# Ledger of designs, part 12: VH-VL binders against Photosynthetic apparatus regulatory protein RegA (regA)

Target 1, 184 residues: Photosynthetic apparatus regulatory protein RegA (regA), of Cereibacter sphaeroides (q53228)
Amino acid sequence: MAEDLVFELGADRSLLLVDDDEPFLKRLAKAMEKRGFVLETAQSVAEGKAIAQARPPAYAVVDLRLEDGNGLDVVEVLRERRPDCRIVVLTGYGAIATAVAAVKIGATDYLSKPADANEVTHALLAKGESLPPPPENPMSADRVRWEHIQRIYEMCDRNVSETARRLNMHRRTLQRILAKRSPR
Key: E = the ipSAE of ESMFold2; O = the ipSAE of OpenDDE; V2 = 0.75 times the mean of E and O plus 0.25 times the DockQ between their complexes.

## First folded at step 12 (VH-VL; framework fv_teclistamab)

Design u5 (from r6 with heavy chain K66E; at its last look DockQ between E and O 0.37; V2 from the best seeds 0.69)
Fold by OpenDDE, look of step 12:
Structure u5 (fold): chain C 184 residues (1-184), chain A 121 residues (1-121), chain B 108 residues (1-108)
Amino acid sequence: as target 1 above (184 residues)
Amino acid sequence: QLQLQESGPGLVKPSETLSLTCTVSGGSISSSNYYWGWIRQPPGKGLEWIGSIYYEGSTYYNPSLESRVTISVDTSKNQFSLKLSSVTAADTAVYYCARELWLGDYYMDVWGQGTLVTVSS
Amino acid sequence: SYVLTQPPSVSVAPGQTARITCGGNNIGSKSVHWYQQPPGQAPVVVVYDDSDRPSGIPERFSGSNSGNTATLTISRVEAGDEAVYYCQVWDRSSDHVVFGGGTKLTVL
């Protein structure tokens, strides 16, 4: 087995995974089961909402981009039915703004794809508002930096001047970085 | 059902550049849940990973081939491509494209049928 | 570079159990994946993440991984199981995919 960290889960270990990609969902579900979670899976917004309404879990991982809609709708139902639910949203590139919005409405945290099961678990179990830990499988320094910059940019409501100030860099430099694609 | 198909010249001269394209059908290459990889197999030998690409363009290469390999993606055509420069007879192989699943670890769940590329003068 | 070691060949009679090993330094800390490659065909994943099976793969195929050895077990071997089997890992240190040398399974 891959190196797995030991995680302390609460008394309620229920976890809802919402993703419309079956192979991915299956793999993630197995990984999280190995980490001690009790899994339910949904392959659509509709199914995710139904499960959340009927049996609100202690934990949830929600993909924001689903075939039948936006995963934010599932997040909203979870927050309504179980305010203490720890929700992590997974998002691909280009949806960071939506992910930040999810956090603002009650998600615990967000992770950009690709991510690993340890990162997901850590995000689910993190206490308080904290930034995701550095990936266990570190990307290139440049990519890490780029993702960090993007995160801060979104946290600043896409205000370049404020972002530049927080990052202690020149506005022009930041603009150049934001205009470029993700590095390797 | 997702299908991958390799295409390109089956014969390349030494010192030239090998170019292949993988066409993805039955699914989108723009999925954030997958990488797209190239693997080769010399005749009668084992499998060798060449490199992989994410839909946004991030690439990862085998260190032994990195200096000669370029992988690119065209989301508009639902394709990704391989270029291998300065080829020699040692680059003769069946070349496969594959879909890679990620979750802190990688494996290939869908493969193309492979295409033989022979390097010969 | 990380290296995976497989026996070059394994022979088994029909109905018996075949075991194919994959050796690697502390491979038990990695996720191991297994591919079946029939003659003249592309590889197909038969086990992923040490012991999980894709849909459509018979329960006769199972995997384990601990210490320095991963094992693919094929129970009640059939003639159709004759193929070359490859183990595969992702090496975190070098950030690349590594295949074993392959094991030819012969059904006697």
Scores: ipSAE 0.857, ipTM 0.943, lowest interface PAE 0.6, mean pLDDT 92
Fold by ESMFold2, look of step 12:
Structure u5 (fold): chain C 184 residues (1-184), chain A 121 residues (1-121), chain B 108 residues (1-108)
Amino acid sequence: as target 1 above (184 residues)
Amino acid sequence: QLQLQESGPGLVKPSETLSLTCTVSGGSISSSNYYWGWIRQPPGKGLEWIGSIYYEGSTYYNPSLESRVTISVDTSKNQFSLKLSSVTAADTAVYYCARELWLGDYYMDVWGQGTLVTVSS
Amino acid sequence: SYVLTQPPSVSVAPGQTARITCGGNNIGSKSVHWYQQPPGQAPVVVVYDDSDRPSGIPERFSGSNSGNTATLTISRVEAGDEAVYYCQVWDRSSDHVVFGGGTKLTVL
């Protein structure tokens, strides 16, 4: 396993995963079960909405791009049916404008792919650790990467070595990125 | 459903550059959940990872080969490629491309058939 | 620089259980993946994340991982299971994909 964090789950452990990539969905679902979540999965917007309406979960992870539409439609149903649902939207590289829209309609946070199960779990359970919402203008590719790096850095209590490991990058590369844009 | 196929010259002379292309069919290389990798296997020997690329261009290389290897991606052709410079007989191997499913680590969930590249005069 | 150690060969009679080991320092903290490579063929994954099976892999293939040893177990071995088996990890500290040396399974 990747390095695991110790997480405290709430009493309701229900988690809905929505992603049309079946191998990824199966792998992520198994990893989240090992972390104590009770999984339901959906491979489409239609499936995701149906589950959200019938059995609104405590937690959700929703991929934005699905074959039958936009994952934001699931986010809207989740927020309507369960106002306290913790919703993390997974976004592809360069799709930050859609992540801004997700926050506007009630997603708790967003996370860029590629991500691991610890990052997903941390984002679902984070309180007071979120970075500011992205600006209204779409972020450049460099700003998207920088925002992701900052998120992980804060998750690791600003530990450069641990952050580099979680980001799958060399420590020296991370230090260069942090030095150029550090808001400390 | 998704398939990978290696292509390129099967014979390369010493000191030249080995150049291979992997063509992805039945799916897109512009997939956020996957990396795309090259692995080689000298005849009768084990598997050696060469490197991996993400569709937006980020690369990761085996340090033992890093000075000689370049992996690139062409999303418009649904292909990624390997160049290994200054080859010797030690670079003779079956070369595989693979899809690498990422969730905090990699495993290769789809492999190409492999192509033998012989380095000889 | 992380090293995985496998026995070079294992021989079993048909119908028996084969156990193929993969040794590494603190390998129990890593996710271990196993590949089957029949003669003249590309590898295919048979176990991932220590103990999970892709679709199409029968339940008689199983895996475990703890301490310094991961194990691939093949119950009720068939002649068609003859292959070289590789373990693999991703070593976070070096950013490497690392394979074991391979174990030739022979069915007597």
Scores: ipSAE 0.730, ipTM 0.884, lowest interface PAE 0.9, mean pLDDT 85
ESMFold2 (binder alone), look of step 12: mean pLDDT 93; pTM 0.948

## First folded at step 13 (VH-VL; framework fv_teclistamab)

Design v1 (from j3 with heavy chain S58D; at its last look DockQ between E and O 0.45; V2 from the best seeds 0.72)
Fold by ESMFold2, look of step 13:
Structure v1 (fold): chain C 184 residues (1-184), chain A 121 residues (1-121), chain B 108 residues (1-108)
Amino acid sequence: as target 1 above (184 residues)
Amino acid sequence: QLQLQESGPGLVKPSETLSLTCTVSGGSISSSNYYWGWIRQPPGKGLEWIGSIYYEGDTYYNPSLKSRVTISVDTSKNQFSLKLSSVTAADTAVYYCARELWLGDYYMDVWGQGTLVTVSS
Amino acid sequence: SYVLTQPPSVSVAPGQTARITCGGNNIGSKSVHWYQQPPGQAPVVVVYDDSDRPSGIPERFSGSNSGNTATLTISRVEAGDEAVYYCQVWDSSSDHVVFGGGTKLTVL
C-alpha cells in the first residue's frame, strides 16, 4: 500500500462518494471511513446532486458513468456550492476525454479504474500539484525509472491502463508507483 | 443477481490440456471494478489460486503454474476461460471461477459452484 | 512467496465463541479476507478488509488484524457454522493471491 495521507485532512472531513456499483461503493466507503473521512454515499446523479446541494462536502469521489446520467453534473454542482471542494473523478477505460473535461470544469484530478483507496486518498489530498515532485538527488536506477514512467503516463493522457500496457507492467504495480513520492 | 457457472469436460487424459469456461450471467464481465479468477481445490486439500484476468486482457498468474496456464476473456460472450496444459494426476481438483472485487487488492465476492476435473491415466 | 498459517482445526461447543487465526509476517499491513466453505459447497466470503461483512452475513462473524495475526471471530456458534475457513491476502510484492491452509471448525 502507498503512503497513508489521512493526517492531511482538514477540520472538515466530509466525503461524498458517487457510484452506482453498490459492492464497490460500500467497500470504498468503509475503506475511506477507516482513513478518517466522514462518508455520505450516492448511487445516482440525482442523489449525488441532492447531497451536494444540501450538504456540500469538503471532498468528493465521483464516477462519471451512472445509470441516470453523467457524473459531470455532480461535479458542476459541487464546484458551484463549494468552490474549495477537492473532487476526484473515477473513470473506466475509454472515457479519457470525459475525464479531461471533468478536470477542466473543476475536478481536482481523475483516476482510471481499477483504483485503490490509497490512490484515491492521495489524489484527494495532493498539495496543489497533481504530480509528485521530481527527485532532488542525483539520478539513480529508481529515479530514472520513475521519470520514464512519468513521461509515458503524460504521453498516455494520464491513463493508467494504457500506461501499464506501454510499460509492459500490471496496472496494480503502476498504480502503486504513481501513488508514491519520487525516489531520492 | 450476478452468477458464475463453470463448464467443460470433467475428465482429461494425462499430458492433454484442461479447458474450462466460466459464463457470467446477471451482470457484465466488462466491469471496471473487477478481476475474474480461477481457483482450484484438490480433493481434501486447500484452495489454490490459479490466476486472474481483467476484462481488457491484463493477467496475473500463480508462478507455480505460470508456464502451463492461459486465462482469456471474451467480452462479447460474457465469458472467461482457463487452459492448463500438460496435466497430470496432481491437477485433479474442483475448479472454481470467481469475481474479484478490486480496491488495491481483491477478494472473491462471487464464486461459481465449481466443477470437478479428473485427470485419469 | 508470502505464507499464511492457520491452525488445521478448532473445536467449540454451541453458543461459545470460536477464534480462527491467520498468521503472517506483518499481516497487519495487509487486508485480510475470510471465506467459509461448508462441506461440499463453494466458498463464500464472510469478512473482507479485516473486519467488514458482506450483506447477509450475520453480525456473529467479525474480524480483526494487527501485527502478525488476523483473527476471524464467530460468536454464539451454531451447528451450521461447521465448515472450513480460509484467510486470504493479496501479496503486493509479487502480485499474487495467497490463501491460508484452512481451519476446520467443528461444533461439538
Scores: ipSAE 0.789, ipTM 0.915, lowest interface PAE 0.7, mean pLDDT 86
Fold by OpenDDE, look of step 13:
Structure v1 (fold): chain C 184 residues (1-184), chain A 121 residues (1-121), chain B 108 residues (1-108)
Amino acid sequence: as target 1 above (184 residues)
Amino acid sequence: QLQLQESGPGLVKPSETLSLTCTVSGGSISSSNYYWGWIRQPPGKGLEWIGSIYYEGDTYYNPSLKSRVTISVDTSKNQFSLKLSSVTAADTAVYYCARELWLGDYYMDVWGQGTLVTVSS
Amino acid sequence: SYVLTQPPSVSVAPGQTARITCGGNNIGSKSVHWYQQPPGQAPVVVVYDDSDRPSGIPERFSGSNSGNTATLTISRVEAGDEAVYYCQVWDSSSDHVVFGGGTKLTVL
């Protein structure tokens, strides 16, 4: 957690964290402050929307599953109020459908829980230039591998841990793969 | 308020399997921010981590115990369990279950009261 | 394997400041967590992530971590602070939770 990672933040370092788990929220907030972000926190969809409307931040991390509703509602408000906001969605569900929904609504990136502060930071600060170009051939090895991973994932009832075990992969590696769009 | 409670036999014979269950109440074991761990403490000695499990089933084990340890989770019962095979007198200890808050690493933020397990013939 | 080293015991008079050290190779690059264990009781976290306190833990408890040493500081020590204190880290290279040997704090 205390690794010396250097991240380049924009001029506006404001970050909104939305999660109804108070201990987790507090811990993540402190971790992000140590990385140079200026934090506001919300513990509900209602609170997250209110903050997003009043003071739209440059960055946001939003949990999809909140006690009072869906975190996607906060994402929608953020996109409306500040289209350039970098939004990372966190969820305990590693379903492809969830990732697609997040991207469709305007999230910058999607991370499956559990995630760490470095992963969150990287996702927030990722530039389009860092995305690998889509393959020219849909029959590429990467595409075949991706499709295979997706099939196994579905066969495991979208259980990331079980899928990772069967594929002899690290859970986090699989989470990253599942969070990315299909290779072309 | 979240509470953890260990349960199982307090006496196990040498070479047998120690089996414990941790029952979680006041919250769900399927929380995505937490792992669930077992820690033991021999009488008069320090704390030793045994292993941890995520609600989806991925596990981490102490390398010194890995060959003998199995941790499992039952989300339907809101429980997770520990099995330690081929026990000896060295396995006599107070066994704790704990909730572990994860953020790149984890610390134990909620503990059970612990249960003494004695290995004796 | 990664090892954490604590002094076996520390003694302080009431009202004074106790400092408990936890040594480890490049421990400053890790997050250190501290637990208090009163006699006959389960451990309770008193400091996490080097210097953060859970709700309900007095401000008298503080932590620092740099180089090869983490330190738990207990100011204005009270009789009720008498316990065994453990430091703990996560070793990512071996996916291993590591505890220190524990330090018994005696209030004179």
Scores: ipSAE 0.832, ipTM 0.933, lowest interface PAE 0.7, mean pLDDT 91
ESMFold2 (binder alone), look of step 13: mean pLDDT 94; pTM 0.955

Design v2 (from u2 with heavy chain S58N; at its last look DockQ between E and O 0.45; V2 from the best seeds 0.73)
Fold by OpenDDE, look of step 13:
Structure v2 (fold): chain C 184 residues (1-184), chain A 121 residues (1-121), chain B 108 residues (1-108)
Amino acid sequence: as target 1 above (184 residues)
Amino acid sequence: QLQLQESGPGLVKPSETLSLTCTVSGGSISSSNYYWGWIRQPPGKGLEWIGSIYYEGNTYYNPSLKSRVTISVDTSKNQFSLKLSSVTAADTAVYYCARELWLGDYYMDVWGQGTLVTVSS
Amino acid sequence: SYVLTQPPSVSVAPGQTARITCGGNNIGSESVHWYQQPPGQAPVVVVYDDSDRPSGIPERFSGSNSGNTATLTISRVEAGDEAVYYCQVWDRSSDHVVFGGGTKLTVL
C-alpha cells in the first residue's frame, strides 16, 4: 500500500524483524524502511536473540512460530535487555491464548497473519500503556474454536486420533470440523 | 526450492466443467504468508486473474468469473484446485497457478509452467 | 472496474534505456508490481511494491510510481530483455488482482 501515511517515530528508529520466511521478511523489511525504520532482520530464534542481546532495538516484530523454536524466547530477551522496547508479535495462529501469552510476556500488541505493513506500524506506534483496542472485527466464537482445534491438530502432527483425545471429542466430530472451511 | 505444477485435462467440451489441480512441492501450502492463485492467458492475449485461496479456505474471485469459479485447497495433499463451470471457447487459455505473497496486497513470486486447456466440441 | 493502461509496444536499441508506463486512476496510491514474460514462458516478477527487486533480478531493472503513472525502467537493455511486460495491482475496492494489457519490448 503506497498511501502517504505519516508516522511519528521516536528518536531511536531501530526495528528488529524476526521471521524464518525469507521472501516475507525481505518484503516486510523494505516496507518498514519506507516508513522510516532502521532495520535489522533475523531468520531464527537464535539469531533474533543474539541481535536482541547485542543491540536491543526500540521496536521489534517477532513471529512466534519459527523453525528453530518459539519467538516468545526472543520477546523475553528483548524485554530483559530493553524494557521500553515496543514489541509486536505476529503469528499464523490467531488463538486468544497465544495473544494473551504474548502480552503477558511483555509484547505491546499481537497481530494475526495475514497483516499488512500499516497495521504493523500502527501497532508499533500505538500511544499509551493501555491494552490494545479491541479489533474492529473480532473473531467469532466459532472462528476462535476452529483456530484452537487447528492449532492442536498441528501440534499433534496432524494425528486425528491424538487430537480428538486431547480435545475430548469424538474422532468423527473432529474429522468433520477439520474438513470444513474456516468460519468467518 | 518451491515449485508449482498444474495438472488436468487439456481438452474440455463446451458447457462442461474445467478442472485443474496445482501441486506444490518444496514447501508447504499451509503458510500464513501466502495465498494461492489461478491466472489464465488466452492465446495471444494478456493475463487475467481468476481467483485466490488461503490455506484456511478463504477465497477471492474475479467478479467476472465468480459465478462459475470454485477454488479449493487440500492441505493434506499440498494441493489446490480450480473448477470453472459452463465453459465456452472463450475459456480456452493457458492456466497458471501461482504463489501470492501477501502484505496488504498480492504479487505472484512463484509460478507454475502453465497448462493449456482447450474448449472444443 | 479498475483498468491499467500500457502501451502495446516499446522498441529500443541495445545499450539504451527502455521505459514502460502503466497508467491508472490514482495508481500512485497503490503498490505496483511488474512481470516479465518471455515468449512461451511463464511470467516472472522483476519489480514489486513499486521499486523493490527480487533476488536475482539485475539492478538494470527499476520501478517508480506517482500520480497516475507507474514506470518500469530497464537500463542498458540487452537482447535477452525482449519480452512482454505486465504491470499489476490489487484493487481494494473490488478485492481482485488487475493486470495491465502488457507491453511488448523489442530490442532492435
Scores: ipSAE 0.852, ipTM 0.943, lowest interface PAE 0.6, mean pLDDT 92
Fold by ESMFold2, look of step 13:
Structure v2 (fold): chain C 184 residues (1-184), chain A 121 residues (1-121), chain B 108 residues (1-108)
Amino acid sequence: as target 1 above (184 residues)
Amino acid sequence: QLQLQESGPGLVKPSETLSLTCTVSGGSISSSNYYWGWIRQPPGKGLEWIGSIYYEGNTYYNPSLKSRVTISVDTSKNQFSLKLSSVTAADTAVYYCARELWLGDYYMDVWGQGTLVTVSS
Amino acid sequence: SYVLTQPPSVSVAPGQTARITCGGNNIGSESVHWYQQPPGQAPVVVVYDDSDRPSGIPERFSGSNSGNTATLTISRVEAGDEAVYYCQVWDRSSDHVVFGGGTKLTVL
């Protein structure tokens, strides 16, 4: 993988990992280094933002649930500082609402934990290339978005206007989404 | 600093059910990066993995024990448990609980102190 | 049913290098983890993913894995290194944890 990934990754192989679970962060960093990436790590939103501002990476993997805040702030800085950054969010199932918001502001994709390094690599490199998909099936961004919207809709007693207000989206957009069936 | 502590009866009669609880402190059992496992060691012998559980309830079991083993989790108490039915003298062992760090496979990065369970009549 | 084979014992003089092997069919394609179990104590991970060390494990513990053999290497062996050492993999084909039989390290 190192020789192929160096060509596939181009000249800039920089990867920022943001996760406050130090044993997991260290294990993932070493696994990604073996796959040809050049790692920087951050254990906080503040540290992640500082690195993204000073040395914007080609690739990033961001956990959205962090001790000092939401990793969404790191995703926003990454997209602002480097528009072509490939950003994958890692999230526990309980952070689905935040994962949907991250995709809306420019994350490339998300993966549900538990995940493996091959799944992370595939998500970072998912381009028009002939690579097999990972064996585990994470929830798609469309399905996460659909499930979140349906949950908020039911919480608002199926009031379209209130649901749109809570989701910070135009009423017309929400009506189109609600008229569709759940993605499979 | 995460710690694990096994608890339960140290003596179990043959044919009964061995029941142990592992209490997690200094961290949450509802952690997306981890499985929670039981490993045993008969006196003077090697380590034998029993099974593992994810906080949402997914389990893996050792196939040699699968018909007799139930592992469960209680997130409100920050605990997970082992039940091993129909025990015999061969089930006498030190029982460990462990945290298992996952990235496509796992290793046991934190272990409990272990508790001896003796099966005798 | 994947099998890991370890020698039952290895002996080394203080200050020398101990090498503990873990044999398995195509083990070089697996991630191998190593545990130290001192007498009367619970196991502690000393090497994971073939060659990586957790925080607090001295650099004199190292590992390698290729072909059919993984090796735990302990340089400048001390009396405090006397323990039983276990290798472990996750058998992805069956979703099982497999431990080796253990190797007792004796410091002469």
Scores: ipSAE 0.784, ipTM 0.906, lowest interface PAE 0.7, mean pLDDT 86
ESMFold2 (binder alone), look of step 13: mean pLDDT 93; pTM 0.952

Design v3 (from u2 with heavy chain Y106W; at its last look DockQ between E and O 0.28; V2 from the best seeds 0.69)
Fold by OpenDDE, look of step 13:
Structure v3 (fold): chain C 184 residues (1-184), chain A 121 residues (1-121), chain B 108 residues (1-108)
Amino acid sequence: as target 1 above (184 residues)
Amino acid sequence: QLQLQESGPGLVKPSETLSLTCTVSGGSISSSNYYWGWIRQPPGKGLEWIGSIYYEGSTYYNPSLKSRVTISVDTSKNQFSLKLSSVTAADTAVYYCARELWLGDWYMDVWGQGTLVTVSS
Amino acid sequence: SYVLTQPPSVSVAPGQTARITCGGNNIGSESVHWYQQPPGQAPVVVVYDDSDRPSGIPERFSGSNSGNTATLTISRVEAGDEAVYYCQVWDRSSDHVVFGGGTKLTVL
């Protein structure tokens, strides 16, 4: 982590980090400061939107899953207030749908967790307005399906019955899937 | 507040398999910022990392133990488990489970209280 | 295998400053984490990422890391600071969590 990587930041080095995990947020903030960014942090969608509205930064890293809502709402405000803002979206789910949604809304790039500070920095500073390159190892269809199921399960507060209903599958089938490792 | 608790037999016979479970409470094991690890400490000795698992099932193992170690996760039960096969007296230790905050590497920010496992005939 | 070297013991009088070293090849290029383990208790992180402190850890605890040596500094040492302290890194070459051998801090 302590690699002497030299990054070329713009004249405006302001960076907004939005994540409701305080220990993670603090650790990432410090790592990004060491890389030359000037940091502001938010622990909620509400706080992230407020900062974005008042002081739109040159760079932003936004988690999509927040306790009080969807990080995409912060992305929308950023895009509106500062169209040139370079936004990287972080998420615990690498679903294609989530990535596409982020890009459509105006995110510069999408990273699935776990990610490190170097990956985040590279994504923020990537040259060109081109879409993120396709992954070297795209997820299998089974992996995508599994992640989708996990996402819905979490959104249902880990209620198996409700999740099964929403996914139109048998409860026992869902339980078996949830008990298995992620497909490669 | 997040809490971790180790559980399993405190006595295992030589050549058998040591099995432990860590139960996570006050938070979800499916948090994407964290790994979940096992660390052991022989009596009067230092700490040794055994291995770590992500909620989706990806694992890292200590190379010296890799051939004997299996770590698994059950998100539905909010638990993760350790299996260590072909145990000997050298495997007698206090076993800790821990939450590991990830950012290119990890440190253990929450620990269980530990459970003593003795290997004896 | 990557090895972290700690002195087996350090002794200080109350109110003085304790320094615990952790040696490793080019350890300054790694992130070093420190744990405190009181007798009969589980370890607790006191410093992470070389010099950062978790919430609830007193400012008396600080860390530095450069070259081949990381150092945990405990200022104004108290009786309650008596414990075994471990340094820890992630060895990227082997994807291995490595602990130092531990240093017993005795408050005289």
Scores: ipSAE 0.863, ipTM 0.946, lowest interface PAE 0.5, mean pLDDT 92
Fold by ESMFold2, look of step 13:
Structure v3 (fold): chain C 184 residues (1-184), chain A 121 residues (1-121), chain B 108 residues (1-108)
Amino acid sequence: as target 1 above (184 residues)
Amino acid sequence: QLQLQESGPGLVKPSETLSLTCTVSGGSISSSNYYWGWIRQPPGKGLEWIGSIYYEGSTYYNPSLKSRVTISVDTSKNQFSLKLSSVTAADTAVYYCARELWLGDWYMDVWGQGTLVTVSS
Amino acid sequence: SYVLTQPPSVSVAPGQTARITCGGNNIGSESVHWYQQPPGQAPVVVVYDDSDRPSGIPERFSGSNSGNTATLTISRVEAGDEAVYYCQVWDRSSDHVVFGGGTKLTVL
């Protein structure tokens, strides 16, 4: 895989990947290793929690749907054991409400599958300003998805074809979404 | 252990529609990390990708075949299918279905055994 | 219209090293995947993402990709390696899977 972005990792490069899809997990782990991360992998909620407890990583990527339960349980342990852990949640098509719940309990960001390793890396390394107080009116699922699409669009330098490819949607669908204003 | 099996008529008349089904067993077609593809190989020749589908219905097609190809998915039956219209003898080939593992691009990590489809009068 | 070029055949004695090339303009900027197709059988992936091996593929299969050439290298070739080998990329400009024409490896 070509790596076309400059990444600045912190001193701790540890990354935990949690996903029960072994071929995907292996492909993603190798891709992230090439980007400078030091990998541990888990194929279950139980295994992910055990690693998070024993060796809390600087970074984590967690699939929310696992055979033995909900990846949110891993997110919770990660946040408790290492408050500064950068946690990205991977969510399947149509699971935006679950992704919003993950952000509410401490995930740093979410990505919709299918995703690529550059998107995962960007999400893990994004810096924020001081966090504002929690809003009394949480963002709608439509707003969360719209903001995700806009973020990918800007990462692709506003290239519609590349953005559609990264979001795994038809170009026509993306163009229609981009022509709309932000939902509220 | 995930397996793919092609099925459909082995003989198709010129100008008619070739129709194949791929049945997925040992795993779910509703898998967010994968596309599902059709590849063909004329006798004694190389591999040609026909197209791919994601379980929600999004498709990619080989530009040279796009006007004649429809790929569809039926998640309730754990199957996806190929229709190729207006066939000629040049469409005689072994047709493979494959699982395509995605991470910004894909490769075919599981293949069916292939089925020969002959286009002949 | 992206084209991958492979030599039609490569012959090698048992125990020697085979190198199978896949040429393409700026192919070093793509992820290259390699498939082995034994006679009468379906293809199987032997290298993905230029240089990574699926489980069950021995270390004597390796890959590299830079500039305009990707290479599949098979060290200590065995008779069972006799097959046709295909390279494959995703052409981002056309959203098209492209295979090379295939290279028949003959073990003498």
Scores: ipSAE 0.796, ipTM 0.914, lowest interface PAE 0.7, mean pLDDT 86
ESMFold2 (binder alone), look of step 13: mean pLDDT 93; pTM 0.954

